# Designs tried in a protein design chat: VHH binders against Type II restriction enzyme BgcI specificity subunit S.BcgI (bcgIB). Part 23

Target 1, 341 residues: Type II restriction enzyme BgcI specificity subunit S.BcgI (bcgIB), of Heyndrickxia coagulans (Weizmannia coagulans) (q07606)
Amino acid sequence: MNNLIKYSTFLISDLFDVVIGKTIDGNKAQRNENGTPYITRKATRNGFEFMIDGEKEKLYSGKLPVITIGNETSKPFVQEFHFFTGTKVNICIPKLDLNRNHLLYITTMIENATKMFSYSYTINSTRLKSLKILLPIKGEEPDWDYMNTYISKILSNMEKNFDVQQNDGVSDLRSLKDLSWSQFKMDEIFSINSGVRLTKADMKPGNIPFIGATDSNNGITEFTSSTNASFDGNVLGVNYNGSVVENFYHPYKAVFSDDVKRLKLKNYPNNKHVLLFMKVVILQQKVKYAYGYKFNATRMKEQIILLPTKADGTPDYEFMEQYMMRMENKVVGRTTEKEAD

## First folded at step 7 (VHH)

Design e65 (framework vhh_etentamig_d1)
Fold by ESMFold2-Fast, scan of step 7:
Structure e65 (fold): chain B 341 residues (1-341), chain A 125 residues (1-125)
Amino acid sequence: as target 1 above (341 residues)
Amino acid sequence: EVQLLESGGGLVQPGGSLRLSCAASGFTFSSYWMSWVRQAPGKGPEWVSGISGSGGYTYYADSVKGRFTISRDNSKNTLYLQMNSLRAEDTAVYYCARDETEFEYLGYTESFDYRGQGTLVTVSS
């Protein structure tokens, strides 16, 4: 069937009541170190500026925890204490009884959904209510238990150190959360070549994998000695028919069906780690194509993907490579600790 | 409910080969990263290899790269580890393990929530 956790899209308005905080202008804020938190549209320090005194009618004193998100920064934060708000701060109040970990997961999904917009994009309460985010599902509802457990493990792992061997050459320790992201057309990033039809009747037995548009066995449907113009390796094979958007990295040489597109990096050496980063980015498009849309050559070339970007506006390929190497190192460290249980 | 059962271990001479199998049941096998973890006598556990739900991604510990191959057959709910060019230092109990979550949005596999009872591999003359 499928190879990843099942996801669906949800409107922010389906999960939250979205209100604008009753504003206290910064010039009118009375600082008091023993007062109440003052939350602004700041993109750092959880939105927190300082402690203030304020009129109780302007205090957010409702359900906790909540998410705050500034119009101009679009940066979401979880608030666990009652607070006053500065100008243009949205408060997302959960409709269900959600804990801190649920909301931390949701802030990540909100960030991912908003990062595709330009730096000039502003989110107001109307746009926020209409924002769609991807969440793991159990049946047709969000899988809250999964989200809670996922964040708990992430936080636990970030606080632990392992005396374990790591991959050489890891020097970039930046977090995904600290990066600038920009939109790129897939055609700007990849050379995109179609597979070539080879019927079962024309296929002679052999040792070369034949890659079809399936989500099982790494896309391998048969083994053949027959080759054609699709014979290729060190590629990301992306399905545009059958199991649409599903994709696999093929380090070996294979023959590719006309239902599979072969992707190679245009401006960076084809690198296992960078292509594995790209697999995850491309797979985020899965929901878009669930309703019968075809991820064909024309649509694939024009498809927008979101990538980490350097100050000069180009993709940060070095970060992508380093990040995936760090993922391997983290898995080794975690495995050693967890297996001691 | 979740069950993982390893087989294929045994005594082999240095330079020999073994193929380990792990029969999985009680969950949607294709939805999970699977790993092989080993524990040598008197040492802590060591992660050996991992494979994504689809089989498209494979990762190996530096100590086994080029010698071991991880694979899976989702139609049979079975995980495999082909071990070639075996060395004395490969002597260990080998465990099949289920990762708690698949490779995700943030790019990390999580941790293991289930493992089998293990199968002993002894490499000696």
Scores: ipSAE 0.000, ipTM 0.110, lowest interface PAE 15.5, mean pLDDT 74

Design e66 (framework vhh_etentamig_d1)
Fold by ESMFold2-Fast, scan of step 7:
Structure e66 (fold): chain B 341 residues (1-341), chain A 125 residues (1-125)
Amino acid sequence: as target 1 above (341 residues)
Amino acid sequence: EVQLLESGGGLVQPGGSLRLSCAASGFTFSSYWMSWVRQAPGKGPEWVSGISGSGGYTYYADSVKGRFTISRDNSKNTLYLQMNSLRAEDTAVYYCARDETSFDYLGYTDEFDYRGQGTLVTVSS
């Protein structure tokens, strides 16, 4: 096989300057939803705890993007915005001009390295500097073009599966102005199931998306072969922590963190377009939860949403589906070619 | 005891038509979404079409859209698939399936809790 990729090992210290973030104790962190990200050593939510105000001297305001790794959890995350750090958070600052895709590849290799050595492997700055990761090579140097292309293709394939495409099934041309709207509790509309924590010991490298409470990469933070009771697909994943009420439709099977709620329609097929309509409706709640309210299972169940209704008072799911199909067609610049069969 | 029994398969020429039937028993038929799933020789299963419990909503795989029509008669507990403009690539065993969840654009999923024994459709000249 002449297309076999060759790999070699590199020290983290060869690729990154490793520093410890200037600590803000969680007890002294001043929450502000319009503030700056507070990154802790936690293994979930991209390391993100909440938004805070903090002393300028404690802010990481250097080169971006960077990788953060908590000492006890050894979970690497790519940070694209300036941030404050909690206790024992390592910041890996690239020595070369590496983009987000390069760092996403490297986070996967760091996870692979830490998972292979031992279950209880703890990374402090000294151990992290001495950590060897396996990277594709071109000659004797890391193959940065390969890493960039690999991640770009993965993200493009995920986007393609979620992406706007031609819809030929449009027959309902009513506008939002022509509809009756009624109030519904979310638990009348959705089954709501929590994600389940997947421990470091149980998470092996693979091709199944792992969904965290982030607002980037469709919620995907890593890929694994490990599964648990959260293994699910064809759902709307709604963030409980991190980027609260941000939500993504996941047509593929994935493992969901305990920071993400999985929503499925109770009384209508889990149609992509209906769930994308619901995405917009749920995002209208962002203002409420930006003022320090947690979007937990109990509050999510009791949350009132406004939906288009049929004459019998039930949600007009067919309208929601047709409307979103039309919106997709407009974004792509495509037209429907025939009536839905 | 859930039972699904397919019929109506056979040999047909390209461009021809066939109508498949599925007789359901052992559950409240009108309460379930029903699907047709096919498996071509040497390939994995492919979702073909789905219909709501009331029959008010229908969905089709892109490969069959405009050619196939799914329908149901809840008074007879029977699911149908009208197949028109048949092509060689439609050759497969066709299964009647009871839905656990809805469809997505990935195609076939394992979201069915029961399927029948299948009926063979061969499109050949």
Scores: ipSAE 0.000, ipTM 0.103, lowest interface PAE 20.3, mean pLDDT 74

Design e67 (framework vhh_etentamig_d1)
Fold by ESMFold2-Fast, scan of step 7:
Structure e67 (fold): chain B 341 residues (1-341), chain A 125 residues (1-125)
Amino acid sequence: as target 1 above (341 residues)
Amino acid sequence: EVQLLESGGGLVQPGGSLRLSCAASGFTFSSYWMSWVRQAPGKGPEWVSGISGSGGYTYYADSVKGRFTISRDNSKNTLYLQMNSLRAEDTAVYYCARDEPEFDYLGYTDSFDYRGQGTLVTVSS
C-alpha cells in the first residue's frame, strides 16, 4: 500500500495558453473609479494599479479566472474580473475549466519554481511557457481534486468565524487625502504581547494554525494541536523578525512564533476593521525597510506610526473603521456583481 | 506624466555639506510621501529619508540620523535633502522617489511608484 502523495512535473504551456496582454501605457491610462481594473507587473496588490477607461480591443475579456504574471517581478496573481494590462504582463489562460482554488495552488507552485533561481530572475512568455511546476498526480494527470481540497482546507481554517458580509452604517465618506495625520508610538495604540517559541519537534499535527514570521498564507506555516502561552485570537500578528513589519489579522485562535508580536487596541473596541486599517499603516514602514531602513524589533513599543486624527489630537478610530468598512463593501460588491455573470 | 528631477550633487571633502533638490511635476505633490534613496557603487539601493505630504513627519535611516535633514516646499513642488558632516560612506547616486500613495484592504505596496534619474554625490579627500 502506498498512501504517499505522488508528484510529477508539468510545463505551464501544457496547462495554460500564455499570452501577453495588449498594453495600455500607464502614462496614457485614463483613471475612472467606475472603470475596469488595470493590471500591471506590480509584485503587490494582486497586480492591480487602479481603474481605467480603455478601448475594447485592449481589454482581456476571455475566460475567467486566469493567472497574471509580470515579466520583471515573476509574481503570479489570480484574476477573477476582466482587466486591461500594462507593459509586460503575461496572462495564463487555463486549458481546462479550473476554479480559483486550482489557480491559487498553481500560483504557489509557480512561486516555488521561480524563487529557486537568482533574485535577478525575470520571466517572459518564452520562459514561462517552458517553466516546469511540481503538481500532485492521480495516474499521470494533475490531481485537481487534491489541489482544490488542499486550498479549501487552508482557506476554511483561515476564514473560520470571519464574516465578510456587506457592512451597514457607512456614513463617513472622507478620503485619506482630506485627513489630518499625527504620529503615535505603537505602545500608545496597542497592547503588545510576544509570541512564544514552539519547535518543530514539539509540534503535533492538528487544526490550529501556527503563525510564523512570513509574508505568505496569512502567516500560516503549519497546523498543529500543540499550544503554548501564545495561543490567542482576534489579533493583528506583526512580524518583527523575518519578513519584518508584514502583518495579518487573525480572527481565529492560533499559536504565534516568537518572531511575531500580537497586537490589540488599547483605547477602542478591538475590531477587525480598525485592525485592518492598522495593517496598512504598519506596512508603510516596510517600503522604507526594504531599502535599508533599520527596524528595531526589540523596541516595537516605541515605533512611530501615522494615524488620522480628530481636532483634539486623538486617533480618529471611527474614520478608520468606516474607511475599512467601505473597502470591504467594495470587495464584496464586486465579487457579487462579476462572479454572478 | 510624473517627473522627478534631482540636482545638487557633486564632489565634497569629508566633513563637508551638500544640499540636494528634487523638482516634481505631473502630480499633486502635497498628497504624496516622498523619499530619498541612495545607491553606492556595487551595492543595492538604501533608503535614506522620508517625509509626509504635509511635511509634518520625517524619518531617517540610522546611518544618517543627526546629519541629514529632509524637507519640502509644497508651493514649489520641491523636495530637499540637507547633508551635513559627510563621510566617505555617503558616496552614492541619490534618487528622489515618490512613495506608493495608496493601500487598500486587498493588498500592500512595497515599492516606490517613481524615481528620478539620480544625482551623484562623491565624498573624497
Scores: ipSAE 0.000, ipTM 0.182, lowest interface PAE 15.7, mean pLDDT 75

Design e68 (framework vhh_etentamig_d1)
Fold by ESMFold2-Fast, scan of step 7:
Structure e68 (fold): chain B 341 residues (1-341), chain A 125 residues (1-125)
Amino acid sequence: as target 1 above (341 residues)
Amino acid sequence: EVQLLESGGGLVQPGGSLRLSCAASGFTFSSYWMSWVRQAPGKGPEWVSGISGSGGYTYYADSVKGRFTISRDNSKNTLYLQMNSLRAEDTAVYYCARGPTEFDYLGYSDYFDYRGQGTLVTVSS
């Protein structure tokens, strides 16, 4: 008996009808706090800009929930309410009756598939329709039950972890804009260990994720029972070859390709939320490396990253942790108001 | 509404200089990191330079370090890029971009939530 999950690729156009929203120019948008959501191409706040009044003909009033994706940002968001759109917003309308959890799983797969293009500020409806995403399968169709359960479990675990830290009375409501930032070399912050070569010929089928230097599916390229000296968990896996600088947090144990470096915090308990903050900080270097700038072992150690700092000049790990907990709160529909207590 | 408007592009000979400007409106300019990103014909975008909200921290791509200088005037809501010793390889549309942006736990959004329409810089003899 095997517990292996099979995956296959699906075109967005096979799963969704992709349309461009009927544009209301921001200059002509009539703001009203009691109005309807105005969704723009922005990469933050679920694409939400403000509430507006608008003509019925410009309103998306069709099937819900849907996914919206701005042409310039390529960031997908799940919309659960009817909305108006700004310039160059794609709407992905599911062909099946999919719930919020299905679409959250899909947004993760879309984002992983489009990460290279988000830095180009260019995803249009034609590129989006032809985009292939990797999904778990049951028979030859997407395994919707698996996707729903997976997201439900993640959201439940995020909520429990948030509640535990909030109950400990640790609260920090500062925004990224309220902080002092300083330069640190990656080798000052992280212990950096290489993955170990494991060829396809040496891989036996199994349940252990194999992490390759890709920017899709959390870096997972295979499942294996074969292990080597790279077998590790609770790490940030950072690509230094292939999809260079792309990185993923691995809470589970996995086997890592020799094209992936395993990072753990040196001077702070190796913490899920701090590593997830570091993921975004390291990705800020991706634009630099996407155009042929070579990122090798020597450059990874010497790579400068910007981190929030305390008054003593050390990284503010407590802020990083609290900030990511607040982001979890936003995802599960809670407000950060509870942290103010 | 957030708006970013670039200016200062044009045709320049190799070894020449140009100064790009970006006029920002619709947000508290001094609270945001700002960046310059360029896209050469037939290439993907390349991050060029970034500056913190206070102006206290500046960063440059290796390809432009020592030749380009990023600066900002928070009293005028304006971002600048001084480009010296220009090369044919610097030919690109230059975009003003607002970032880094807020962090999204599940997807880790792009660092730039807004960009301008761009200004073309052509370095040719």
Scores: ipSAE 0.000, ipTM 0.180, lowest interface PAE 15.4, mean pLDDT 75

Design e69 (from e20e with V99D T109E T110D E111L Y112S; framework vhh_etentamig_d1)
Fold by ESMFold2-Fast, scan of step 7:
Structure e69 (fold): chain B 341 residues (1-341), chain A 126 residues (1-126)
Amino acid sequence: as target 1 above (341 residues)
Amino acid sequence: EVQLLESGGGLVQPGGSLRLSCAASGFTFSSYWMSWVRQAPGKGPEWVSGISGSGGYTYYADSVKGRFTISRDNSKNTLYLQMNSLRAEDTAVYYCARDETEFDYLGYEDLSFDYRGQGTLVTVSS
């Protein structure tokens, strides 16, 4: 079972030296197809804008690979080539000799952690240094071998899924702005089941994650050997008390607090990529609850969400799945567009 | 329906000043980071400035630091850009834009934005 793996939290500053890139304004960037990559704060194309000529003093020519993160977008990308930076790009330089797969795992954990921030929060270098991410451990140190193997297996599984899915035809390349959106009640989309109360006094130490109504560490507040009727996996855990509407996808088995609802899809296979799409959709309701609305069990079932729809008015689950797969491909550097050359 | 409507653009001489406004409707304005983005003819879009939902944090592109000031009035759902010491290089269509981190996470292909206005033209010439 995947609950045999232990996890702990690490500060970005424990794992990386965080610096801000020496800036070149986009208007002053001298484009050259045979030049050097120009990395900006954008959340797409690995941060890559175009190739430029620039002053050597402004070139990041240090250790590779590294992670770049824009201040406003908070989207992390792995860079395997030396680059120039636009305004407000953070560079996370590993303290250890880490490979591409290690950093791809780390970008997933950073992205998960940064999605907890409100719209009024920026990820400047000071805040990034204090950011906590959840990593698998071996002893008291990150389990780098596990992370490398995990990413390698994800890449292998994506190749196998492509081969299996070849008869389904062409990949959906539509952007979010190309879609028709319609309203659905959450109880039309999800089976919604409550967590079950488990107090610290009743909780024995162990390796099973305990999911509380928090916006940190993927919702994990404790590790326990105690279980109850909430023991479940492959679910979206949604807070309805505490950090309301915050939600996390849990591929592993965990025990869920009575302040957390477990969601599974009713009318589509309970798929990681669709649930990750739903995570973002549900999080959009956070604005509503900032003004004193309480997100309780009754309201969750009746909560309206906007989803991309097919011409017949039903949710476009296949688009949601393919869209999130495209994002995963971009994160792991397996994109159809040549970005770093 | 989310709407962003820019105004205040026009012809101005080098060294002059303009104040741009953006009227926002259809969403909770105070909950969103807002940005100004510009696009000169024949060039790609350039981020100019950003402001937090509360107005407590402001950020500027190096090309406009010390010359431009971003501000907002949440009681009027309005975003402003005060442009001083204007240069010929500032000639562009200026867009008001709503920042949407979740859509950026999903790989939305525009510059950090889920909604943008129609733009207002600023021409700096003698």
Scores: ipSAE 0.000, ipTM 0.106, lowest interface PAE 18.7, mean pLDDT 74

Design e70 (framework vhh_etentamig_d1)
Fold by ESMFold2-Fast, scan of step 7:
Structure e70 (fold): chain B 341 residues (1-341), chain A 125 residues (1-125)
Amino acid sequence: as target 1 above (341 residues)
Amino acid sequence: EVQLLESGGGLVQPGGSLRLSCAASGFTFSSYWMSWVRQAPGKGPEWVSGISGSGGYTYYADSVKGRFTISRDNSKNTLYLQMNSLRAEDTAVYYCARDETEFDYLGYDTWFDYRGQGTLVTVSS
């Protein structure tokens, strides 16, 4: 076509240090929603199982981002947060300072390399180190600028994933005690849309998460290729049946059951950190909504929540964003700065 | 023992009207917000309307605003839902529900702790 791009093969071991994660058996994993990501060998959900507490000695706390690959599935995922690993998870740690876009390009090339083998192909650290991938070259080295530009253009034309490096922009260090709080109805804060029923008979297997009204696995109950009017992403999914008031942030696109409400911010750019702040605020309602009692669309709209407010009485969304970014950095260990409060 | 008993459902043609009643017993009726909740065939529950203990404040789902009127008679421990201009989409089992609290110390609204057995409303032409 218009581009004369030359490619060459590189061993994974030329580009990455390949290690096996220090394992925590799933039976011994201590689930905690305020904990650290637990990455397993699964081929779905970015390898993510749930948040856990674990011994710091078993935490991958090194360079980010990295690629994880499970032995059974050979599916590569970019990890942007520190994490614990289940059994048989390879971690590919870049030898150079590569960003998220570089690693996303490389995951595509790893997938292309592995699909050339039989369906029974199993990746292990030895096979992974010896895997050859095709990369664009500039001279005799990988063309990192090309890879970054290519993925950047793709991401600009589709919904973007969150980049952990954006948390380096924390500047608001106020504590929760420094704030004024005011009452808001949820429908003043959120657009609230219902999920849409998708029956078992209509659900074909695939790779799109199906979100049900459960408190487990981020609400994910199935994976499907079937879609309907609920197909959506970058939302806070709030249960109004089943595990009522439990809620999860879904950065990916998913199909939502009619037992889950999809929330997006009305008066602020819809972003992960503000939605995670709202998750905690909404969870304070769980004591009021036992199983069998409904947090339906209209009751949800009328629900009063307490939020930090500016002097003009409007929600302090900038504080909510900065606070959650700061909490995320503290959990991840990306900052050594001293908190003033 | 808290008891809620709905009545007044039935078959009605589109554009018609029905009045639902809920007889409450076993608690101080005037101290609780009361709600109507409906569940259409094959769908999840949908909150329809709510009324404060005094009757001074009423709230409605957007789907029923201007067509339905919630009211209560605290001297008779009875909740009502007047349904006008009924549509096929209003077909559902309608439940009377008692909200646990009117307003708590966190500034949050109510959740309901009891509901009745329901009364079926069928809107068909």
Scores: ipSAE 0.000, ipTM 0.098, lowest interface PAE 17.6, mean pLDDT 75

Design e71 (from e20e with R98K V99E T110P; framework vhh_etentamig_d1)
Fold by ESMFold2-Fast, scan of step 7:
Structure e71 (fold): chain B 341 residues (1-341), chain A 126 residues (1-126)
Amino acid sequence: as target 1 above (341 residues)
Amino acid sequence: EVQLLESGGGLVQPGGSLRLSCAASGFTFSSYWMSWVRQAPGKGPEWVSGISGSGGYTYYADSVKGRFTISRDNSKNTLYLQMNSLRAEDTAVYYCAKEETEFDYLGYTPEYFDYRGQGTLVTVSS
């Protein structure tokens, strides 16, 4: 059925109470791994910096979920837990009882409204309150049910290709210390293909994930109907600009930024568990690529990684698969045997 | 070749219940959103309900919310619609549809449905 949906513009101030977070200076924040999230104006990791201890008077402890948006970056993020804020962080508190899906829809519309401004654009609280976004309507009001359904469909399309079920096929119980390890070049293990540049100005809205070089939201920065030669799935997306060496497994079809390399196994069926094992192995190289050293295509191909190896000198892919299946079963709560370590 | 076979319709009195079934073949059933769409006599098609491939997400038209329940059995390639508290205005031919989504410049606005079945007639009357 092709039914036309109507849209209207709404001010952020019509939908949200916009406040500035009570600031804790990052240089004076007391880090504590068991503390509370510290949200800054950064454009990555959902604004998350680290966990801290802070005065209760500085804690955002109000309605959840909310949207946070930094003044300089103009990047909106949905926050589902109470948090402290750094400098220049706006908190958009819904006037109605809205869920995560409603707010994810709104973040997309906020980004669409701001994407035409230059790199020097600042969205302070006054400008944010005056920002107009397009929303589907039912009568004169936003169509919240439609927005919830839209995001649910996008998340569901990702979910249907992501198997999170318990794994029953575990038969290899060896630990990492029981293995022989050998050096392999990444180009021996993976086919490595670049993403393809697609700017926000050239990007039409849609339901296909767009993967950028970020360390948040599984690399997903936008949803688009636009495709190019990078359209691909069942890959490990590895960042070589931005959040260098960070990588995510993408079981679904997506469009990949020119800052992301797409990796698939050369000599073993392209298996999600083996790719998740490789994620951890590649992250071991993160320290090497700090401070401006870039993980470009040439360096990535020549990068040495250590892998568990069979007696014949080949990688033990079967072990990698079994090991990650066991790790997944532990997370999902299915431990059937007692492990020695 | 996509094939959908609806069943379970019939004559029922107002306030009664019916369960519709749709047997699907020719595609990877668990990979697609499935919907129920109805067409009342002399009216255009109306989307009724949808369910994600995994079954984790469901949604309903306002006219049926709270009365109808959509479900699926991926091991049997079968889609269901449990209809309770039926009203005269629910009288229609009900179609099972494999959902093909269309997106315009403003995002997911219209829904396009691929009707492959013959439908099943539901009549709510005394």
Scores: ipSAE 0.000, ipTM 0.099, lowest interface PAE 21.0, mean pLDDT 74

